# Designs tried in a protein design chat: VHH binders against q04fp6. Part 23

Target 1, 166 residues: q04fp6
Amino acid sequence: MKELRIGRVINTHGIAGELKIDFNTDFPEQRFAKNSELLIAGEKLVVQSSRPFKQFWLVKFSDHENINLVEKYKGEDIFINERKEPRLSEGEFLVSQIIGLKVIDEKGNSIGEIADSFHTGANDVWTIKKSNGKEILIPYIDQVVKKVDLQTSTVTIELLEGLDED
Key: E = the ipSAE of ESMFold2; O = the ipSAE of OpenDDE; V2 = 0.75 times the mean of E and O plus 0.25 times the DockQ between their complexes.

## First folded at step 18 (VHH; framework vhh_lunsekimig_d3)

Design u52 (at its last look DockQ between E and O 0.21; V2 from the best seeds 0.00; counts 0 for: pae O 2.4 > 2, placed apart)
Fold by ESMFold2, look of step 18:
Structure u52 (fold): chain B 166 residues (1-166), chain A 123 residues (1-123)
Amino acid sequence: as target 1 above (166 residues)
Amino acid sequence: EVQLVESGGGVVQPGGSLRLSCAASGFTFSSYALYWYRQAAGIERELIASIYVGGSTNYVDSVKGRFTISRDNSENTMYLQMNSLRAEDTGLYYCAAVYRKYKGYGTETYDYWGQGTLVTVSS
């Protein structure tokens, strides 16, 4: 199967089996999540835990609890098997499904429609195009986005002070 | 299987132009945010340009006004038009595609990468 390169082991970290990873993925939290299967030096390894560390990611693998078990991976590239598009389960939705939805406040007043979505680190940000042609940005968090209703093609938001910026 | 294949790289003189393509297969192309990166030093890729699901674009300052990212969802292809090329634009150019799904207020995010196409700007 075709492998995808997602990083490189640059060194060990500590004596308990953590490896310091220079990653090539924009989403290390997902790619190095617990139970992920990675390929290093032709060996399949299962992530036990991972955490950010400066501009790197620290990853510890199951059954690799000390430095002596992991020193051999220094300098090795990290791969995953090429995968199918992830399955979309019930209750989940895609960015493409929210583009064009009507945006209303909790009183039912029309605000605009969703124009785009992008990631800024901690949460997605949605762009709303208002009827006057101006755009505002809202964070996709429970304090702001109250309901996404694909059945009625609506998104209900609460405008916090300062969110309605020109 | 999710695949991305870059093409269009080559050797050009300073001030010249190239058009890179990223042909995609094995996924619902229109649902992905798309990116161009370049790698000059061989250790760290740098983001150059982004085009999002809704069509918004973003560029780093060093290429703004010279490079144009675009996507054709009907052909499952992303492009990078590179004009007024400079020596510092030399590098291996990668395309990337990002799948993001929402589960409540959480997200699951997967990025997929091509193998790169080489651009050399030399006198």
Scores: ipSAE 0.481, ipTM 0.761, lowest interface PAE 1.2, mean pLDDT 86
Fold by OpenDDE, look of step 18:
Structure u52 (fold): chain B 166 residues (1-166), chain A 123 residues (1-123)
Amino acid sequence: as target 1 above (166 residues)
Amino acid sequence: EVQLVESGGGVVQPGGSLRLSCAASGFTFSSYALYWYRQAAGIERELIASIYVGGSTNYVDSVKGRFTISRDNSENTMYLQMNSLRAEDTGLYYCAAVYRKYKGYGTETYDYWGQGTLVTVSS
């Protein structure tokens, strides 16, 4: 069962069966820990070893110690079977909680609402839909996003110079 | 443990109506966008309706005006009212809760699915 997507296989690495993974998780050390069970292309694989590699992770799976055995996984998404809701720490939230939040500036002026959120290699980017229908993209960084208040369903931002303030 | 259980499927004639339910448990229901998917025999599963946390909805063109998605956060239940059913609406209908865990860097996408409920539209 595909419950949690944690990355994608980019390519093989070497000839010993290692896969280069573009991970999309805050916990690669945990998700790719030895003996972790991952789902790739509908197959359940057990992590034998893993290590960071630049911005990627290299993962080797049990019984897959040869490149010929793992070529088929190229381009496949990686899932884990997770059937419990993760605990949210302070500063953590669901993307679904972010979507639709009202966006205001530090003066309280209405800017728009969060329409989308996506992750880039460096930062998450939020799409703000303004009242006039235009969209702007903002990086989720401390310089821009000053406060996320789920209680009031409000995000406070500071638009940096160069961003369309309309 | 997260659970999604669909119900309400059955056999109906063209032009008929069905109301599907998706009972959810094990997660903060009100915090999730919810979706109805369907899968006809021999074709890929398709997203047909979405309802977001704020209550806004979205539909694929093929079901617009005929299907209505709704949610009751107090009951942890999502619904799909299907009217004017057509033969091409036949398939397994799945409810899903999908979210990405967000912490400013890196996201994990959770896909919770039910077992599906069969809808058969035939004369």
Scores: ipSAE 0.110, ipTM 0.529, lowest interface PAE 2.4, mean pLDDT 87
ESMFold2 (binder alone), look of step 18: mean pLDDT 83; pTM 0.804

Design u53 (at its last fold request DockQ between E and O 0.18; V2 from the best seeds 0.00; counts 0 for: placed apart)
Fold by ESMFold2, fold request of step 20:
Structure u53 (fold): chain B 166 residues (1-166), chain A 123 residues (1-123)
Amino acid sequence: as target 1 above (166 residues)
Amino acid sequence: EVQLVESGGGVVQPGGSLRLSCAASGFTFSSYALYWYRQAAGIERELIASITLGGSTNYVDSVKGRFTISRDNSENTMYLQMNSLRAEDTGLYYCAAVYRKYKGYGTETYDYWGQGTLVTVSS
């Protein structure tokens, strides 16, 4: 119950300790990131490097840089060590924390409130709901979103041509 | 710590209805985007429905109009109402919750999954 399965070792790959992983996560880039602590066969292993490979992921663990050190893991399931949220570092914040923030322009004029967030392949997009009930979409990029101030519950944006059409 | 538990699976006849629940604990439920997946035997998991932080919903074509995803933040529970069930809807149904954070303008995304609840649509 305390462990989350995120994949299975299908086979070794090469002679330098890479393991070929059939993963069970939509976000293998984060789950198999360098320095991630994973559990395989009851052992805590630390990811040294990882990369995509066809429909699989290749993962190499610290101190396991030889096929002889990793062949024992063939067929084993891979778990995260604990079911904990990643820790927030200084300057990081949750996507959920932007919901309800007041949106102002560079001059301080009210534009609306953040109502929702969507993840895209390039960047997140935020929905701003105006007082008249209409919505505007803005990309979360440095050219548009200038400041997120959680203490004042405000977001400062630069309105680009066409953003205020809907 | 993050935990998701599905319930409400069972055996139903074609054309029947079933309501799945996903009970959550160990996190601020309202802060997560939520998802239902299903997995038929011998097939990869398929995303079938999602609901955003703001309540926007999306469905794959095969369930659109028949299934409804909803969330009750006061009960820390997500639901999947399944109507007009077909034999092809048989499978394990998983709920997922997605943790997202910003670091600068980048986004890191982590998924957490339940163990699944079995739905069998049988004549």
Scores: ipSAE 0.424, ipTM 0.701, lowest interface PAE 1.6, mean pLDDT 86
Fold by OpenDDE, look of step 19:
Structure u53 (fold): chain B 166 residues (1-166), chain A 123 residues (1-123)
Amino acid sequence: as target 1 above (166 residues)
Amino acid sequence: EVQLVESGGGVVQPGGSLRLSCAASGFTFSSYALYWYRQAAGIERELIASITLGGSTNYVDSVKGRFTISRDNSENTMYLQMNSLRAEDTGLYYCAAVYRKYKGYGTETYDYWGQGTLVTVSS
């Protein structure tokens, strides 16, 4: 497929046609906003309403206000009509851009470099290759990653207790 | 236009080998993490192999030691070398190219998928 996958239908919810969706974006409120057009099983569906539900989102689609009309979408992937590689806006960066960046602490001391990145269920995890050759894993969270500066090719981190244990 | 096209599928006897290819076009291939999925009849699609931008590979237990994922950025192609094939390896195999965009501490995944190539392992 050429469309961009943004989630998967897990199951129906209730009898009013709501679908429980497992999503892979941190902006579900935007992607599942009212009047948004989604592609499911080759059909274009328009979001009527949506709301968070635990780690999922519940989405109701126009003209699908009954469970009988939406059961066929169970297990289907959800796509949006973006067939081009995304462009970056101000303040945005790609995972590919952080590979190889120098890692320093808040005092400016050299720690190492970003060697790899992994997507996990909750947060991305970056591999830092330290100056001594050892590798550590850090989560991409505000408590650890303080700044990503692509102009200076530098990532500033604060190592939490236990992250730098040999 | 973004495109992923799998090839190399076919019918093979147990113990045989196949090499799948996934040819990419329309995007910066080297900026994507790469994945192989498969879907057997009556079973949910499963992730079987992945390779990160840093070159780290991961495999599901059932294919460890038998399958090898690799990438050639100069050719915009991902590969899956499948050895010692078993009947349970039968299925439709999909390739996917994925990267993540960051905005602050928010992220969004961009997934591109192929149409799949059929692998049938049968005596």
Scores: ipSAE 0.747, ipTM 0.880, lowest interface PAE 0.4, mean pLDDT 90
ESMFold2, look of step 18: ipSAE 0.361; ipTM 0.634
ESMFold2 (binder alone), look of step 18: mean pLDDT 80; pTM 0.774
OpenDDE, look of step 18: ipSAE 0.662; ipTM 0.840
ESMFold2, look of step 19: ipSAE 0.382; ipTM 0.682
ESMFold2 (binder alone), look of step 19: mean pLDDT 79; pTM 0.772
ESMFold2, fold request of step 20: ipSAE 0.329, 0.394; ipTM 0.666, 0.692
ESMFold2 (binder alone), fold request of step 20: mean pLDDT 80, 80, 80; pTM 0.777, 0.780, 0.778
OpenDDE, fold request of step 20: ipSAE 0.678, 0.698, 0.030; ipTM 0.854, 0.854, 0.316

Design u54 (at its last look DockQ between E and O 0.42; V2 from the best seeds 0.00; counts 0 for: pae E 2.9 > 2)
Fold by ESMFold2, look of step 18:
Structure u54 (fold): chain B 166 residues (1-166), chain A 123 residues (1-123)
Amino acid sequence: as target 1 above (166 residues)
Amino acid sequence: EVQLVESGGGVVQPGGSLRLSCAASGFTFSSYALYWYRQAAGIERELIASITLGGSTNYVDSVKGRFTISRDNSENTMYLQMNSLRAEDTGLYYCAAVYRVYKGYGTETYDYWGQGTLVTVSS
């Protein structure tokens, strides 16, 4: 989940655990509503109550009823977790979008179809299913995978010696 | 919003069976690799089973032959069939959905979690 910054704790307010928030969200009433889950200093906190205060928002968190419990948050940024699928930038694509693409070599000859992908820590490995039912594995690296064309549903690869074992 | 909800947990005798479900909404279910994790008291959460977009499965040794992960993309649901349950299988079972984006030849990973369903194996 991608964190989205919605403000910063600028100070404590009073002695009962309220934090004064300098927010930059257009939706402070929603974002700071009771039971909202926020991230501050890497900690998940649940809003118990909140209210507007001048150009700021005052927020009190569950189990944080005293100024001594919240002073550590001064100066920290406030985040929420984005709970929608990420919107992709131009040139980015989903791992899932490669499943079913037709695989061709650099001369246009058909090799097979992408059946699966695995992450190995360094790079993904793609499984290509050939028409005879045999599968081959290729690394998703620039030396092997030359072009992914989602509009034509094709992947162009350069088969290195030893990659294709029928 | 992305939501994962586990169900099917409960109390069962040793040797018994349970089928866990993970119902998903708010995302393109078929785009995700899916995982079951479990967490026993005082222990780190551990991966126990996974299923790829293409349907390939993997299991930790302690559950091989007893547990079966599966997915039904038309119903946006993942399952864990648990047979021959043992006391050490007791714990909180989580489903997770993992979403990867290619940025060049690298990936950025996003993961979403359910809240868990409790499985208790006791005599």
Scores: ipSAE 0.211, ipTM 0.522, lowest interface PAE 2.9, mean pLDDT 81
Fold by OpenDDE, look of step 18:
Structure u54 (fold): chain B 166 residues (1-166), chain A 123 residues (1-123)
Amino acid sequence: as target 1 above (166 residues)
Amino acid sequence: EVQLVESGGGVVQPGGSLRLSCAASGFTFSSYALYWYRQAAGIERELIASITLGGSTNYVDSVKGRFTISRDNSENTMYLQMNSLRAEDTGLYYCAAVYRVYKGYGTETYDYWGQGTLVTVSS
């Protein structure tokens, strides 16, 4: 199986077949877009319509326009079935593409090199191997990582006070 | 097409050893973090070992010192060396390959799974 878990069905909403979804994707508007294919409880469902609802999303599926047809999906995880690696758009990059990139500060001073990356649940954390051999960990957030330039193989960061162990 | 195939499972006595393999194809193996999961009968699937792109490994406490995860990017294969096996290690073992796509500061996580290989530890 090739899966992207994008959320979980919490409950039904209304009587018209809408499902209330607790999503865990950064792009719910895209993943729950009309005509998107989702996997719920091993079934392929096609999104008919969707909308944000507080911290959740409401999704209605084709041929499931009644609450009686969607009650069985309560508590089920929602997946996207990907059979191939996604194509990257401009400005997008894979985690593997950052490995080995040069790390500099905003003044252009060399800091080190990206040695590793791992997901903590909240944010990715990158390991920077400094020129002196020491390693520091930085979160991939806009406060720290200012620019990723794959053309120049350079990552620009701003080290927070607590991240500088020198 | 992306494919992960586990192998190496079987029946062993307590204290025995097995080496599981996860052969990958259809994707850029080196771009993925790799994971071993297992699922015993009647309980939820659990993560037992992981290895990052950079080769950093992590283990759950119950397998520390006994199991070793490794990857060979040249062969597109991940391994799990299991020593000192216990009855509690019995279960279906799954390999997973995960990578993240950065879209600005947003991310998408893709995970691919094998079909699993059965490990039975019994006297």
Scores: ipSAE 0.595, ipTM 0.802, lowest interface PAE 0.5, mean pLDDT 90
ESMFold2 (binder alone), look of step 18: mean pLDDT 80; pTM 0.774

Design u55 (at its last look DockQ between E and O 0.68; V2 from the best seeds 0.00; counts 0 for: pae E 2.8 > 2)
Fold by ESMFold2, look of step 18:
Structure u55 (fold): chain B 166 residues (1-166), chain A 123 residues (1-123)
Amino acid sequence: as target 1 above (166 residues)
Amino acid sequence: EVQLVESGGGVVQPGGSLRLSCAASGFTFSSYALYWYRQAAGIERELIASIYLRGSTNYVDSVKGRFTISRDNSENTMYLQMNSLRAEDTGLYYCAAVYRKYKGYGTETYDYWGQGTLVTVSS
């Protein structure tokens, strides 16, 4: 298959054709924007509307205006016809590009090197290996990670009280 | 273009072994977490093994100690060594590659799939 999986249909919602969707992005509003073309069960479907619903998104497709037209999609994976590696826009970077970057504080002092990244429910957490061999964990949030500079292979952070524990 | 091609499936007796391969192209292989899933008839697709960028691995309990996932970044290939095969291991085995990028402080996750290779364990 030459498709990119972007989520899964959990269930129908209501009787007017909305599908409840589990998704793998923090930007579902872009993923499920009106006029997006998605693939479900080998069929091309065009998003008519979408809206948030608890931790899910509700998506309604053109020409699918009642539950009887969409029940067949329950449990199906959702794909897009995009087989190329996604391009990076300004300010975007891959998780792999973070591994090995030098970590400095805002004064330029070396703190360590990024060893790993994990996704949590709200944010990723980065493991920094310090020169003394010990590791610290920092959250990838704007209060802590101030700059990622791939040209100089550096990450600037602000160490908050309690983050730099041995 | 991202491509994942599974191979190595076949018919094997219980207690036997198979090695599955997933040949990858069209992306920077070392930058992706890699996964094996399987799907038995009438059942939802199940994640069975994963291998991350640093080489750490996870397995579902039903395959621990019997299956080993590995990756060879120089050959752009992931493997699944399956030992002590059982009838319940029968199914279509898919490899997946997961791309994750940062967009501001949020993430977007993309998982690419192969078409699968069939494993049949029969006695």
Scores: ipSAE 0.192, ipTM 0.474, lowest interface PAE 2.8, mean pLDDT 81
Fold by OpenDDE, look of step 18:
Structure u55 (fold): chain B 166 residues (1-166), chain A 123 residues (1-123)
Amino acid sequence: as target 1 above (166 residues)
Amino acid sequence: EVQLVESGGGVVQPGGSLRLSCAASGFTFSSYALYWYRQAAGIERELIASIYLRGSTNYVDSVKGRFTISRDNSENTMYLQMNSLRAEDTGLYYCAAVYRKYKGYGTETYDYWGQGTLVTVSS
């Protein structure tokens, strides 16, 4: 498979052919937009409609308006036919771009630098190598990471209670 | 065009060794976390090894001490050294390259996958 995986079919939903999808993007409204072409089980399917459903996304495909037509997709991964790296838009950045950035607190005090990043099921986790040589792990969430400025090569964080083991 | 091509699979006896390779092209290899998955017949695909951007690694318990994942960014290649192979290691082995794109606090994961290489461990 050379396509980009964007999710997995968890189950069918209802009898009208909707699929419940576990997605790995925060932009499902774009990826599952009407007329989007997705690949499931080697078949090209066109999105007819989609909507959020709890932590999942429900997607209905053209010519698949019945549960009997979509049962076979249960458990299948969902791909898009993308053969090139996506271009970055304004305000977008890759995880690789944060490696080595200086880490400061909201007062401007130096904390350390970004040493590595890990993808987890919930949030990315960044490793900060502190100035004293110790490492701490921080989640990439708005409560902790306040600003990422690639122009100044600076990440501003607020260390929550319990995150600072030093 | 983005490509991931696995190689090195084959038939081996229990206790044997194999070295899998995943050759990548068409993307910035060093920007991706890399993974080995495997899928045995009749069961779900399983993540078995991970190597991140700076070389940190993680393994599932079943392969710890036996398998070693590594990457060579200069060659755009990831490896899986498999030692002390067992029958239960039989399966189709996939390599994957993953990174996250950020827009604010929103993220999107990009997963590129190879077609897999078959590993058969049998006496």
Scores: ipSAE 0.441, ipTM 0.660, lowest interface PAE 0.5, mean pLDDT 89
ESMFold2 (binder alone), look of step 18: mean pLDDT 81; pTM 0.793

Design u57 (at its last look DockQ between E and O 0.30; V2 from the best seeds 0.00; counts 0 for: pae O 2.2 > 2)
Fold by OpenDDE, look of step 18:
Structure u57 (fold): chain B 166 residues (1-166), chain A 123 residues (1-123)
Amino acid sequence: as target 1 above (166 residues)
Amino acid sequence: EVQLVESGGGVVQPGGSLRLSCAASGFTFSSYALYWYRQAAGIERELIASIYIGGSTNYVDSVKGRFTISRDNSENTMYLQMNSLRAEDTGLYYCAAVYRKYKGYGTETYDYWGQGTLVTVSS
């Protein structure tokens, strides 16, 4: 009941029971390490082996060495049990901390404020509420979000062509 | 250790009221958006109310005008005031704290859940 969502099973890979995982963690090497316990579809599975595969990870689980045994996990989210609040290091922040932050461009011009954030499976998308009341969606990627400064409560973004139709 | 404990559930007649509580511990309560979910028998869990750090709230249409979510950061407690209860409101009600952690452009999503409190609306 205390879960850390670390990814989603996209598909099976091969016939040996490997699952192709779209991970949402900065620590895939640790999260998918051998002997790690993962929760998929309410089942506890133990990682037998894992490896990076392009932008994904391939994970094989103990006692699941056949594609027929793992097909049922397609589309399922992957969790780990987490009972402790993670400590924030420098440069780290929570989504909840960005809600309401002022959004500015690189020149310091006001754009709006962060209204919401949601994960699409690839990247988070932030909703910016502009001063005129309109909302725009921006992907949380390096090309768009240049700086998150919690001390000044400011997010600096670069709007790409097509993101702002106003 | 993170802990969420719901309370206040019970049996009420249609049109009645209940107030649910969610006592939280083990994490920085004020830094989290909080949610009430419910799960009726045989159906999927449903998000019904949200309260964010700044106090803003959101409701699903089915409970708008009847339910009110609130939080007391000084007590690490979230509430759900339920008025004008209906039979279809029957279910197990869960409180949750959900946050997504960023490091660089990587993320991790944490879901903390209580064990739930049962609400039964029946004549």
Scores: ipSAE 0.070, ipTM 0.483, lowest interface PAE 2.2, mean pLDDT 87
Fold by ESMFold2, look of step 18:
Structure u57 (fold): chain B 166 residues (1-166), chain A 123 residues (1-123)
Amino acid sequence: as target 1 above (166 residues)
Amino acid sequence: EVQLVESGGGVVQPGGSLRLSCAASGFTFSSYALYWYRQAAGIERELIASIYIGGSTNYVDSVKGRFTISRDNSENTMYLQMNSLRAEDTGLYYCAAVYRKYKGYGTETYDYWGQGTLVTVSS
């Protein structure tokens, strides 16, 4: 989860729990709408109401009905959580991209195709389906998986004792 | 943006069946491993079923033979068919989706969770 700063609490406003917000978003009406979830001082707060006030916004949060409940937020930054899918950087690839790659040993002998991948806590494990229909499991570690080449759709591995069921 | 919404929970008698759904949006559904967890009162969430990107499944022993996880990539939905329900199956059922990418031999993992759907097994 990534926090995005959208403003700062300047002060309280009145005694009924409104906070005066100096915002840095072009969309204050959407960002401070009723039922929006904001993060202030590490706490999740739900907007009950909001309104423009000069160049600021006044925001009141659910269950924060008086100044005593909100004075602690003075000077705090206001965040939202971004829930977007992460982007790939150069040289990164998705686990799903390994499905169907041809698996060869270091001598060039065909072993099979990648059928699945799963995580076991320490490292990912790949399922290889052999031409005879049997499956073997290999760990995705540098000792076993020597090269992943998406351009040629191949994976080069070194089989360790006990990894091959044959 | 990423959204997971469970449904299909309810009250059922022992020996009965329920089918849970987890509707997903905001990501490439077919590229994610998917999971069902459950949580009884006062206990940590327990992983109960997994379905991986290649379609392999795994279950904890207590639900094997009674529960079936499946996915429909065209509808962006995962399911849990629960048969022969018992009182100990009572709890809040969560779906989760896991995004994993490789950088060298390292991985970055991002977990996305639903809010849960309640299953109560009682007479």
Scores: ipSAE 0.365, ipTM 0.689, lowest interface PAE 1.9, mean pLDDT 83
ESMFold2 (binder alone), look of step 18: mean pLDDT 80; pTM 0.779

